VH-VL binders against p56860. Designs and how they scored, part 6

Target 1, 255 residues: p56860
Amino acid sequence: MMTAEVRTPEQGGGPLTTEPRAPRSAPGHADASAPAFGPETDPRDIIRWALAAHPDLLMPSAFNLNGVVLLDLAAQAGYRGEVVFVDTGYHFPETLATRDRLESRYPELTFVTLNAGASPDDGQTPPDLYASDPDACCAARKVDPLQRYLKEQGPSALLNARSRDQASTRADIPFVEEGGARRRVNPLAHWTREQLEAYAAEHDLPVNPLYFDGFLSIGCWPCTRAVKPGEDARAGRWAGKGKTECGLWQGENKL

## First folded at step 1 (VH-VL)

Design l4 (framework fv_lerdelimumab)
Fold by ESMFold2-Fast, scan of step 1:
Structure l4 (fold): chain C 255 residues (1-255), chain A 121 residues (1-121), chain B 109 residues (1-109)
Amino acid sequence: as target 1 above (255 residues)
Amino acid sequence: EVQLVESGGGVVQPGRSLRLSCAASGFTFSSYGMHWVRQAPGKGLEWVAVISYDGSNKYYADSVKGRFTISRDNSKNTLYLQMDSLRAEDTAVYYCAKEGYDFWSGYSDYWGQGTLVTVSS
Amino acid sequence: SSELTQDPAVSVALGQTVRITCQGDSLRSYYASWYQQKPGQAPVLVIYGKNNRPSGIPDRFSGSSSGNTASLTITGAQAEDEADYYCNSRDTSGDHLYVFGGGTKLTVL
């Protein structure tokens, strides 16, 4: 299976180390009920509630604007869990540079990079999926590696950076999603892109430079283009393929 | 049978421009990323640029960024490299190369014969 | 940006085993691929994805990887194996997307 590159607070910001990950302890209070959150709730209060209800909380991130803002708010709220990134092999160099800047800025957090893209080279994955089948490519390089890691670690909840104004498919996401394998918490569900941009600027957060060139949602470089004025923020993902969400947010693959 | 045939090389003065072409056959050109790699006389291989399968994404080595432009025409199965503001250090054999089975491993499985670009100093 | 480091030259006696090495931080995350180049010819892929051989490449060529190091091994070197060998990998530490090693000239004695 996959190996993970891990940088922990104990390492003092040294180089990443590669090792197999051990399963995590069972969750403490998976049955805790979510309180009523509203349009004026501070995301940090949502995060603090999530940490209390789910001490085993994990944060997957692709280090887009939303992810960077969530990471800063989570650190302020006392989050000290894992920030999990899947290195698909197709990321823009700017995305990987942004990850490196975040690792330097948040030495108190554990960053986990999953290097699952090596496995297709052993003949298990058909060649050139990104061109002929973007869904299969996404599953093999991103969805499956993350799902395997999450199954192994067993968190009772995930901290996600989704907001309602990112795409029409996200317009109705709640702050806390039930069902599926685990609870999903969306502290930024009610924040607008303008609020996210203002927060990032005020706190001098390392935002992926491609964001300012019209890449409002950044994925793999073969399948991502800059959006046109008036387009949905995720319109650049899988352009021309009639797809706006990866398998992570659909059916039984929901995280 | 996969074939890549480069053309457009020649002798050019510093500050001038050249456009290289690479004609591809024997595979579905529109399904693969394409690379330009160069080799100065007596020196090693140096990656120059890459273009995604649909032409929407392009990346360049720092040494050519701002001067070279990679492009493709999938209807003609042709890859291009527009080289502007040429310098003596751009003198090299330029190879076009097809992306391998998977972008993750970053290899090229087929290479053209190369075309020589000589920039007189 | 990451750099891939190779020794400039290595020699091997006919029929013996030689190992050519490539080092760089990118190899912790990505497999190295290996190319053979003979004078006046285009490079030829001999190993990709750690230890896969393209059709037509002799089985005496093999690859391995550990940490920040990748190796190309030729067991039972033949005269026709005399060539320059280049390693290549993804480079995601900066603006570069791909990087080549400096090359190793193999002489078969």
Scores: ipSAE 0.006, ipTM 0.556, lowest interface PAE 9.4, mean pLDDT 79

Design l8 (framework fv_lerdelimumab)
Fold by ESMFold2-Fast, scan of step 1:
Structure l8 (fold): chain C 255 residues (1-255), chain A 122 residues (1-122), chain B 109 residues (1-109)
Amino acid sequence: as target 1 above (255 residues)
Amino acid sequence: EVQLVESGGGVVQPGRSLRLSCAASGFTFSSYGMHWVRQAPGKGLEWVAVISYDGSNKYYADSVKGRFTISRDNSKNTLYLQMDSLRAEDTAVYYCARDQYYYGSGSSPDYWGQGTLVTVSS
Amino acid sequence: SSELTQDPAVSVALGQTVRITCQGDSLRSYYASWYQQKPGQAPVLVIYGKNNRPSGIPDRFSGSSSGNTASLTITGAQAEDEADYYCHSRDSSGNYPWVFGGGTKLTVL
């Protein structure tokens, strides 16, 4: 059973509450066509446009490098919506610690952690469902909880941290994606890995410590390995499984 | 400042059990992952086990998997290593060590205790 | 452990530069950390994450990495640097176990 932990600005950096999320109030938003964005556009300008067009904007985040950079840029641009994280039960302790540090650094934001349920394992053996059916495990512990939350909250758009440099499947993502259940905005679509790393270092952002140990893309511990020099950043995800994208970003079920 | 003090070592017969303790002080114990690392006499360092800051995740070296259990009590600032089915090859100085990163458990340990000797002999 | 290979011994003259090397396929994917251990003492972290020094570690210690090799360089070696040096990294799977090199005994004369 999915539950939610919520830390709001009223609580400051106080403790999370573990409870089912109440339905979001009906959104009041204005439709707006996306302006022309280009390779020199400041991501904060894209975010400001998205906020004006979609006051009910939500930001799902796995707190990877891109997510941490986007969060900081969004906070600067005036984002005060929800930051939604799915706790699959299989995250590295470093990922959860990064979430905790971000919650402390951005007390002005509301952080929502969707809990798919704890996995009682030793941390070395992949969970039975993941070992036998990684796609079913991903759907049950990540995709389904997030899709349910988004259906209940009903945002008209999502703010995503995807960039073209992350994988070949992402090479052509636009700044604004139409279609599907809602609009998706990718303010970092044009940023390179080098730009993201430079920004994070310059602003002393709390990044996942595993990045210093050779990880370029971080997900659940059963499906993540460090990347070899010259491999795509996502080559360490689902190693040996023939998969590079979670079902979250595929087909008509795209968020 | 930061102090880690191991205890519980000694001489034991093969096949028996022993529990090691590590008392931590000088930092917020509940905010750090903790490691056990051992060193056989005259040999190099060998990583044994790690536990996350909240105790929810544990990892073991293949040589001890199924025989050793790492645990912690954050209310007492104490780390434990329960060693079952001991073998002569488990003879070593056992070090308690703190993970380098705040709330981390996947990095290199930055502070170590002085170790406690475990001798498995008939 | 056996995944990371170090030469068992190396010598350097007082005031000279020495390079201690660590080799293993996992180093193509992961950064190596370096520990100094003196007889009867606990290991001390001297380099982590590519080429970072913990507070209190002298500037004469530096790290580097290329291909499957990581190196610890000590410039202007001092008598107190005589110790065993261990490299440390993750195994090839990216999960656990973690592995140490076999150690290199540095003699300073």
Scores: ipSAE 0.006, ipTM 0.431, lowest interface PAE 13.0, mean pLDDT 76

Design r1 (framework fv_rovalpituzumab)
Fold by ESMFold2-Fast, scan of step 1:
Structure r1 (fold): chain C 255 residues (1-255), chain A 121 residues (1-121), chain B 107 residues (1-107)
Amino acid sequence: as target 1 above (255 residues)
Amino acid sequence: QVQLVQSGAEVKKPGASVKVSCKASGYTFTSYGMNWVRQAPGQGLEWMGWISTYTGDTTYADDFKGRVTMTTDTSTSTAYMELRSLRSDDTAVYYCARDYYGSGSYYFDYWGQGTLVTVSS
Amino acid sequence: EIVMTQSPATLSVSPGERATLSCKASQSVSSNVVWYQQKPGQAPRLLIYGASTRATGIPARFSGSGSGTEFTLTISSLQSEDFAVYYCQQYNNWPLTFGQGTKLEIK
């Protein structure tokens, strides 16, 4: 049991309640095979399939462009599960403001912020760990809290906002990934950045304003820079460190 | 309504510096990058550089490195371009222009009206 | 740097005719090409971005096509207000680079 800041539909715009997160009482059923999805498949159809196959589905999000678009599509498809965000203490103020705008726009969804109110000085992690060991900082402040929550909740699958257009390491991601503790569903695998931008503009979605200033992939402020023309969208993450992925998608830390 | 309003025309002598301003209104200043483009009389467009209105990070074209400085004042939503060691071939109309939607797309949806800088002895 | 080359330098056509303007990149720029229109004494105006997407408010007679190194701007039925200079620009690589322009003039 861990604590989390939660905004539920019945709380409206009132004060948020920090409450203990109890383990889910109903287990998910991961016994359905994924159908053949293709380049013309509506992401909402992929999400509807995922909901039917995995009633315990969760959606982790860092509220980047992809995450915001996925959230809107998921809400339209009938998703009413948790939207899970990890407060690392190192988010840009714009990221937290984007989360607040999304909570206001989607009152029908439950938003869960793990370690709400996190500070750079948490008394446990060295305050400058991001400079000396970015991998250890990512593990301690983001990966570990999220993995603990997912182990406690036990979802049989996750909705992920990854697309093949984001980076060379993502070029071949399937719509449904097997392996590890749970399935990962990528409804936006086949969408391009241009399609995501057009969708966000058409639907007046609250996009992180740093996106319009060269931050095509927004992480914690110590490890994020604006990208140059011609760079992959994730090239600004961990600049100079030779990587484009957080430990969330690596080895035993794979979600 | 988006507007970019630039400072007025200037006449400078060779070796002087000029600082052109570009005041933005009608949008969130820090959500869009700013570019500077110049055009000599009867000639084409030449990109000079880009500045992040949020971080202040800059990228300059090689022909202007060492002579140009781009800055912003977020409290007044104003971008500045200073060009030093002016030569006669720096005579041009100087434009500010903002980046389009999606900041990896460095093309320009709104332009200032232009500032004519004349360099003559 | 990527060199953008426009042709022809000047195109003389009559109102109501079709104009086709070419823009070539010295290396692949994907679809990251934009077209601007500039009238005398005015700042450039965004016409088309992403090689083929019309900007808001741009008439349907303007269309763009191409990818990689070869790009085309077409104006299907010229109006009097279309006689101007047209510039292409790539935004695939730093530094950003413009073509030298094509002047569209009345025959």
Scores: ipSAE 0.005, ipTM 0.444, lowest interface PAE 13.1, mean pLDDT 79

Design r10 (framework fv_rovalpituzumab)
Fold by ESMFold2-Fast, scan of step 1:
Structure r10 (fold): chain C 255 residues (1-255), chain A 120 residues (1-120), chain B 107 residues (1-107)
Amino acid sequence: as target 1 above (255 residues)
Amino acid sequence: QVQLVQSGAEVKKPGASVKVSCKASGYTFTSYGMNWVRQAPGQGLEWMGWISTYTGDTTYADDFKGRVTMTTDTSTSTAYMELRSLRSDDTAVYYCARAYGGNSEGFDYWGQGTLVTVSS
Amino acid sequence: EIVMTQSPATLSVSPGERATLSCKASQSVSSDLAWYQQKPGQAPRLLIYGASTRATGIPARFSGSGSGTEFTLTISSLQSEDFAVYYCQQYNNWPLTFGQGTKLEIK
């Protein structure tokens, strides 16, 4: 049974509540065409458009560099919706500490933690599944809890922190993705790693320290390693498995 | 301002060990790996090894495996390089140098160097 | 290990002239190549990384080019402070390796 921990603006930066959120009533989403966004568009303008078109907008986040930068830009643009994090039970302590710092820094936002289990040996996800079947482990601990929550809440759109330079599979992502059950908005599609790092430094954002010490792509600790010289930035994820993305962006599991 | 400050010059006899320290300031210590490089008098640069300041994982050059140990103390933002079984040809200036993300952006800041002299 | 070979060993030029320094790798290092400057009694200073990207604060007269096995560092309109030893370094594979250096000296 999936549980949700929620920190609302009324609770400040204090302890999370374990009370589940009520399912959403039928959403009142707007059907509006996206403006022509380009390489010089301020991400905040994309976010403002998304908020106006989709008042029920949700923001899933893994609290990696992209996610932290998007969160700050979204708060500036007036986002006050839910920030949804999936606690897979495999996160580094630094990732969870980054989440806690973000909750303290953005008391005006509602943070929802979906809990698939407290540890790798919780009995819900087999200990060997990640090594023998990383796709099944990703589905059980990340994709399935998030998809279940999204089905219950019924948002008409998601605000995502994906950028085109993260992987070859992301090279052509548009600012607004159509199709499936909901729109996906990618305000950072055109930003580079260098721009994200400069923004985070300039605004003193809490960035996961693993990102800088050869862990250019933060993931669950069983599959994350330091990137060797000359390797692709995402090579640290799925070490030895040949996978560059979890099933979140593929087929019927596409967010 | 980023600064790496190394320990002072050492004079050792053959067969002894030396431990050089490198104290970092002006940045988040665990966000950058640390490399060690040496330079014998009048010679070029020789890479000795790398340590993750976050995980403690190390990679050493083959010429130094079995004689070198690299460590860190995160509470003091200090990296250490210990070289054992010293020979006269270990006489060199030893440098620490930081590097971002898998060394992909070069060694952007270096310590001032520590002269280690090995003589009878 | 990847062997880095620099040429020439010594280059004598006058201020205001152009200097071109070569670096060759024994196998492909892609663009994972850095250039350093070292003055007597000082630690090396990073000039270029990724074969062609200038490090922060490095003057535009320093330019890097090449990929794979052959690389060049060009210093246009030499200034008096540019006379130093220059090293290339590959970071494509462990162990990291440096060239033996090119000494740039004033005529």
Scores: ipSAE 0.000, ipTM 0.411, lowest interface PAE 16.4, mean pLDDT 76

Design r2 (framework fv_rovalpituzumab)
Fold by ESMFold2-Fast, scan of step 1:
Structure r2 (fold): chain C 255 residues (1-255), chain A 119 residues (1-119), chain B 107 residues (1-107)
Amino acid sequence: as target 1 above (255 residues)
Amino acid sequence: QVQLVQSGAEVKKPGASVKVSCKASGYTFTSYGMNWVRQAPGQGLEWMGWISTYTGDTTYADDFKGRVTMTTDTSTSTAYMELRSLRSDDTAVYYCARGDYSNYVFDYWGQGTLVTVSS
Amino acid sequence: EIVMTQSPATLSVSPGERATLSCKASQSVSSNVVWYQQKPGQAPRLLIYGASTRATGIPARFSGSGSGTEFTLTISSLQSEDFAVYYCQQYNNWPLTFGQGTKLEIK
C-alpha cells in the first residue's frame, strides 16, 4: 500500500489530501554530459544544470540540516518540482514540525509525504523489526516506499543533499553519479558542515531543533542518538549496530 | 529478470519431513523478505510464514508453529521451508513469494512445489 | 486473525461485460488490501495493492476500490484471458490472510 499526502502551491496550509500518486508521463530526459564542477562551484549552478538536463528532477528529503539548505538553494535556482518525504511512522515530532515550517516557507514548491503505513503496534509490521533488523526496518519504512514512488514517477535524476564531510563512506562522492535507474546529483558534495550551518543561520532557515541538542544526523527515533564531540555526524544513526548508511545507497536500492 | 526457482515435486509418507528450496536471482536477496504460501488441491491460498533474508528472523502462522522451520543461505540466495510430521492434509502446492518489507505485497512468486503425502 | 470473505464464490459473465468482485474484512484493514489473479497450474499474479493501485504492467481495465472493511475489484470489458480465480489478501495485521477466492467463468 502506498498513499501520499500532497501540499501544492494552490493548497497552502489547508487540510492534506491523501491519495495514490499517478505516474507522470515523462517526455524522456536530456542525455547531457555534466560540466566540470570544482571546489569553487556555486551549488545553484549545479542545480541549474541539473534542471536543464533533467526537467523531471525530484528531490527526496529527510529535512536534516543538509536537506534544508539544499531546499533553499534549489528554490533560489528555480526548482519547482516535488520535495518527497517518507513518513516512516517513527519520526521525532521535531522532524514533522520542521517539515510543516518548510512547507509554509516554500509555498511555491509541491511537498509530497509518502505514508509507509502505521506503527509496529498496528500489526502491519513485525513488532520487533526495528530492534532486531535495522536494515529491514529501514527498507520497510523508508527505502521501499521511496523506491516504489520513484519507479511510479520515473524521474531521470534526483537532487540529493549528501556532502563529502558527513562520513568516511561519503568522502569521494562526485557531483553527478551515473549508473542505475537514474542520475544522482549532489550539489552540496563539496560543502562542509560549517558552511551549511553558516548558510542556515544567515538565511534564517528552519532547522530541526534536535540539531542543537547534538543530533547532527536525524533519523527514526529508535535508532538515533546525539553525537559526542569528535564523532562523525552520522555516528548517532543506528547506534550499537554495524550500520552507517541507509539502504538508499546500497545495491539495487541505490538512488 | 527477477526469478524464484523452486525445487521439484516430492512424495512423502505420513510422519516424514519435507524441505522445499527457493533460489532467488535478479535482485539483492537480502533487500526483501521471503514468504511461504501453500494451496491444497482445489482450495485457496494459506500464508505459512515469513523470514527476514538479512537476519534470519522468522514469523510463523499459528497453524504451523512447532512443525515449520524457515531458513536462508545468503551465499546461494536460497530460502528453505521445512515442514515436519507430515499429514495427508499437508498435500498442497507450496510457493515461495518475495515480500516487500513495507507492505508484504507478494510481487514475485516461485513456480510452486507439489508435495504429496500418501501412505 | 482477520477473516477475509469474498463474494460471489463463482461469477459467470460474457466477454466484453463488466465484472465486480467483493472482498469483506472482519475488521478494518484501512486500505491495506491486495488482489491476485491465478490461472490453473500457475502461481498467483499481483494485480492491485493498497486497495486501488495497479501493479506495473496490469491493464487499465482492472481497478480496485474500497477502504476499511469493504473492497471491490472491477474488470471492465472482460477479455478471454481474464477468466481466472481472484484472491484478496490483507496486510494490515499478522497473520496475513487471504479470501477464499472468486472464480470468474464464461457464461
Scores: ipSAE 0.000, ipTM 0.386, lowest interface PAE 18.5, mean pLDDT 76

Design r3 (framework fv_rovalpituzumab)
Fold by ESMFold2-Fast, scan of step 1:
Structure r3 (fold): chain C 255 residues (1-255), chain A 120 residues (1-120), chain B 107 residues (1-107)
Amino acid sequence: as target 1 above (255 residues)
Amino acid sequence: QVQLVQSGAEVKKPGASVKVSCKASGYTFTSYGMNWVRQAPGQGLEWMGWISTYTGDTTYADDFKGRVTMTTDTSTSTAYMELRSLRSDDTAVYYCARERGYSYGPFDYWGQGTLVTVSS
Amino acid sequence: EIVMTQSPATLSVSPGERATLSCKASQSVSSNLAWYQQKPGQAPRLLIYGASTRATGIPARFSGSGSGTEFTLTISSLQSEDFAVYYCQQYNNWPLTFGQGTKLEIK
């Protein structure tokens, strides 16, 4: 079933509610220039600036370690916008369980699941598309639903959980990225994996249990494996496919 | 290799409905979105709406909302656009057009167009 | 909706000359702008996307520039087959919108 599930704070917590998408007709905001953020800047200060500059801010999340940490920091900073997740039909059960725990923990946030209830057997996509054409599978099941939603909502900026510590391709990401369809804000750009793990532990955040089984970077099950000692954290994603980033961050696909 | 072939010209009376087809070949149908665009005689291009060939989800322009329906048949790689309650000012060439990426961008391939004439 | 305005409505130039066509958006569309060429009785043909990237098979004499709200299509050393109507289109926001077109005609 291809529909958006919206969980609003006024529902008083509990399970996801399936509701029709409410169109959002807000003009783009391009008002504030980014201040000089540095290695000691509190991510919550970056988030507060982003909210002031972009009241229509949205937060896409795959509920990985970075996403869970950002969600907690954003809630503390006053974020009350949408947390947008795409149900690809290929998520590990552990990922969906992590989402459910986060929705219960943050009743003040609105969680939107695109393509809620998606399955590998949806009658539309060939079951082996992820093997024969992983870019087409990623585009159809993840990038397409998210880009469609972002075009409908028209946010002037996105709040992303990317950090420089995640991969060599991310080593130089700035706190605020200009260009493309919308501004992208990376409050965790300067945080290390050790800082993220310590924060999650100290705050007892619900994290994907696969992280404890050697999965350092978690995506859909057909394209994710445990990493070997000494491998790059993202080495377990798209192994052998010649792909280092999801199409979300490339060319016209930039969020 | 990529081709979009549309159904033939139609003449309709006011109040009737028309359903235009667009058969795709030479690529994986479900990997690209489909848009519908019309052009009245001597006028410019007007976007009518978009359909995900994978999910069947649609987005229609406000001027057509309530009287247009877009669908697909994945088994035949065919997209359809049905316009109801036709008026004389609906006389136009109707095009299907493939979106280069899933909601990423421009229309890289177009059908040849279907002329729909609405007259009493 | 985002309104796309093209100028001029008609541009008269001679073969071998340079043509410059303008497209303005009522609000920022970033670089998510395409240019199409349409000849009488034919479907539109994609020329440029991402404001400046030539589509496959499009001759080097076609170039695009601009970002945000101001865009330009330039055709250097005009050939006889280039006399057509040109449309710009934003694909940044729903609904997708086209400019009204610029007709390029022989002087």
Scores: ipSAE 0.000, ipTM 0.433, lowest interface PAE 16.4, mean pLDDT 78

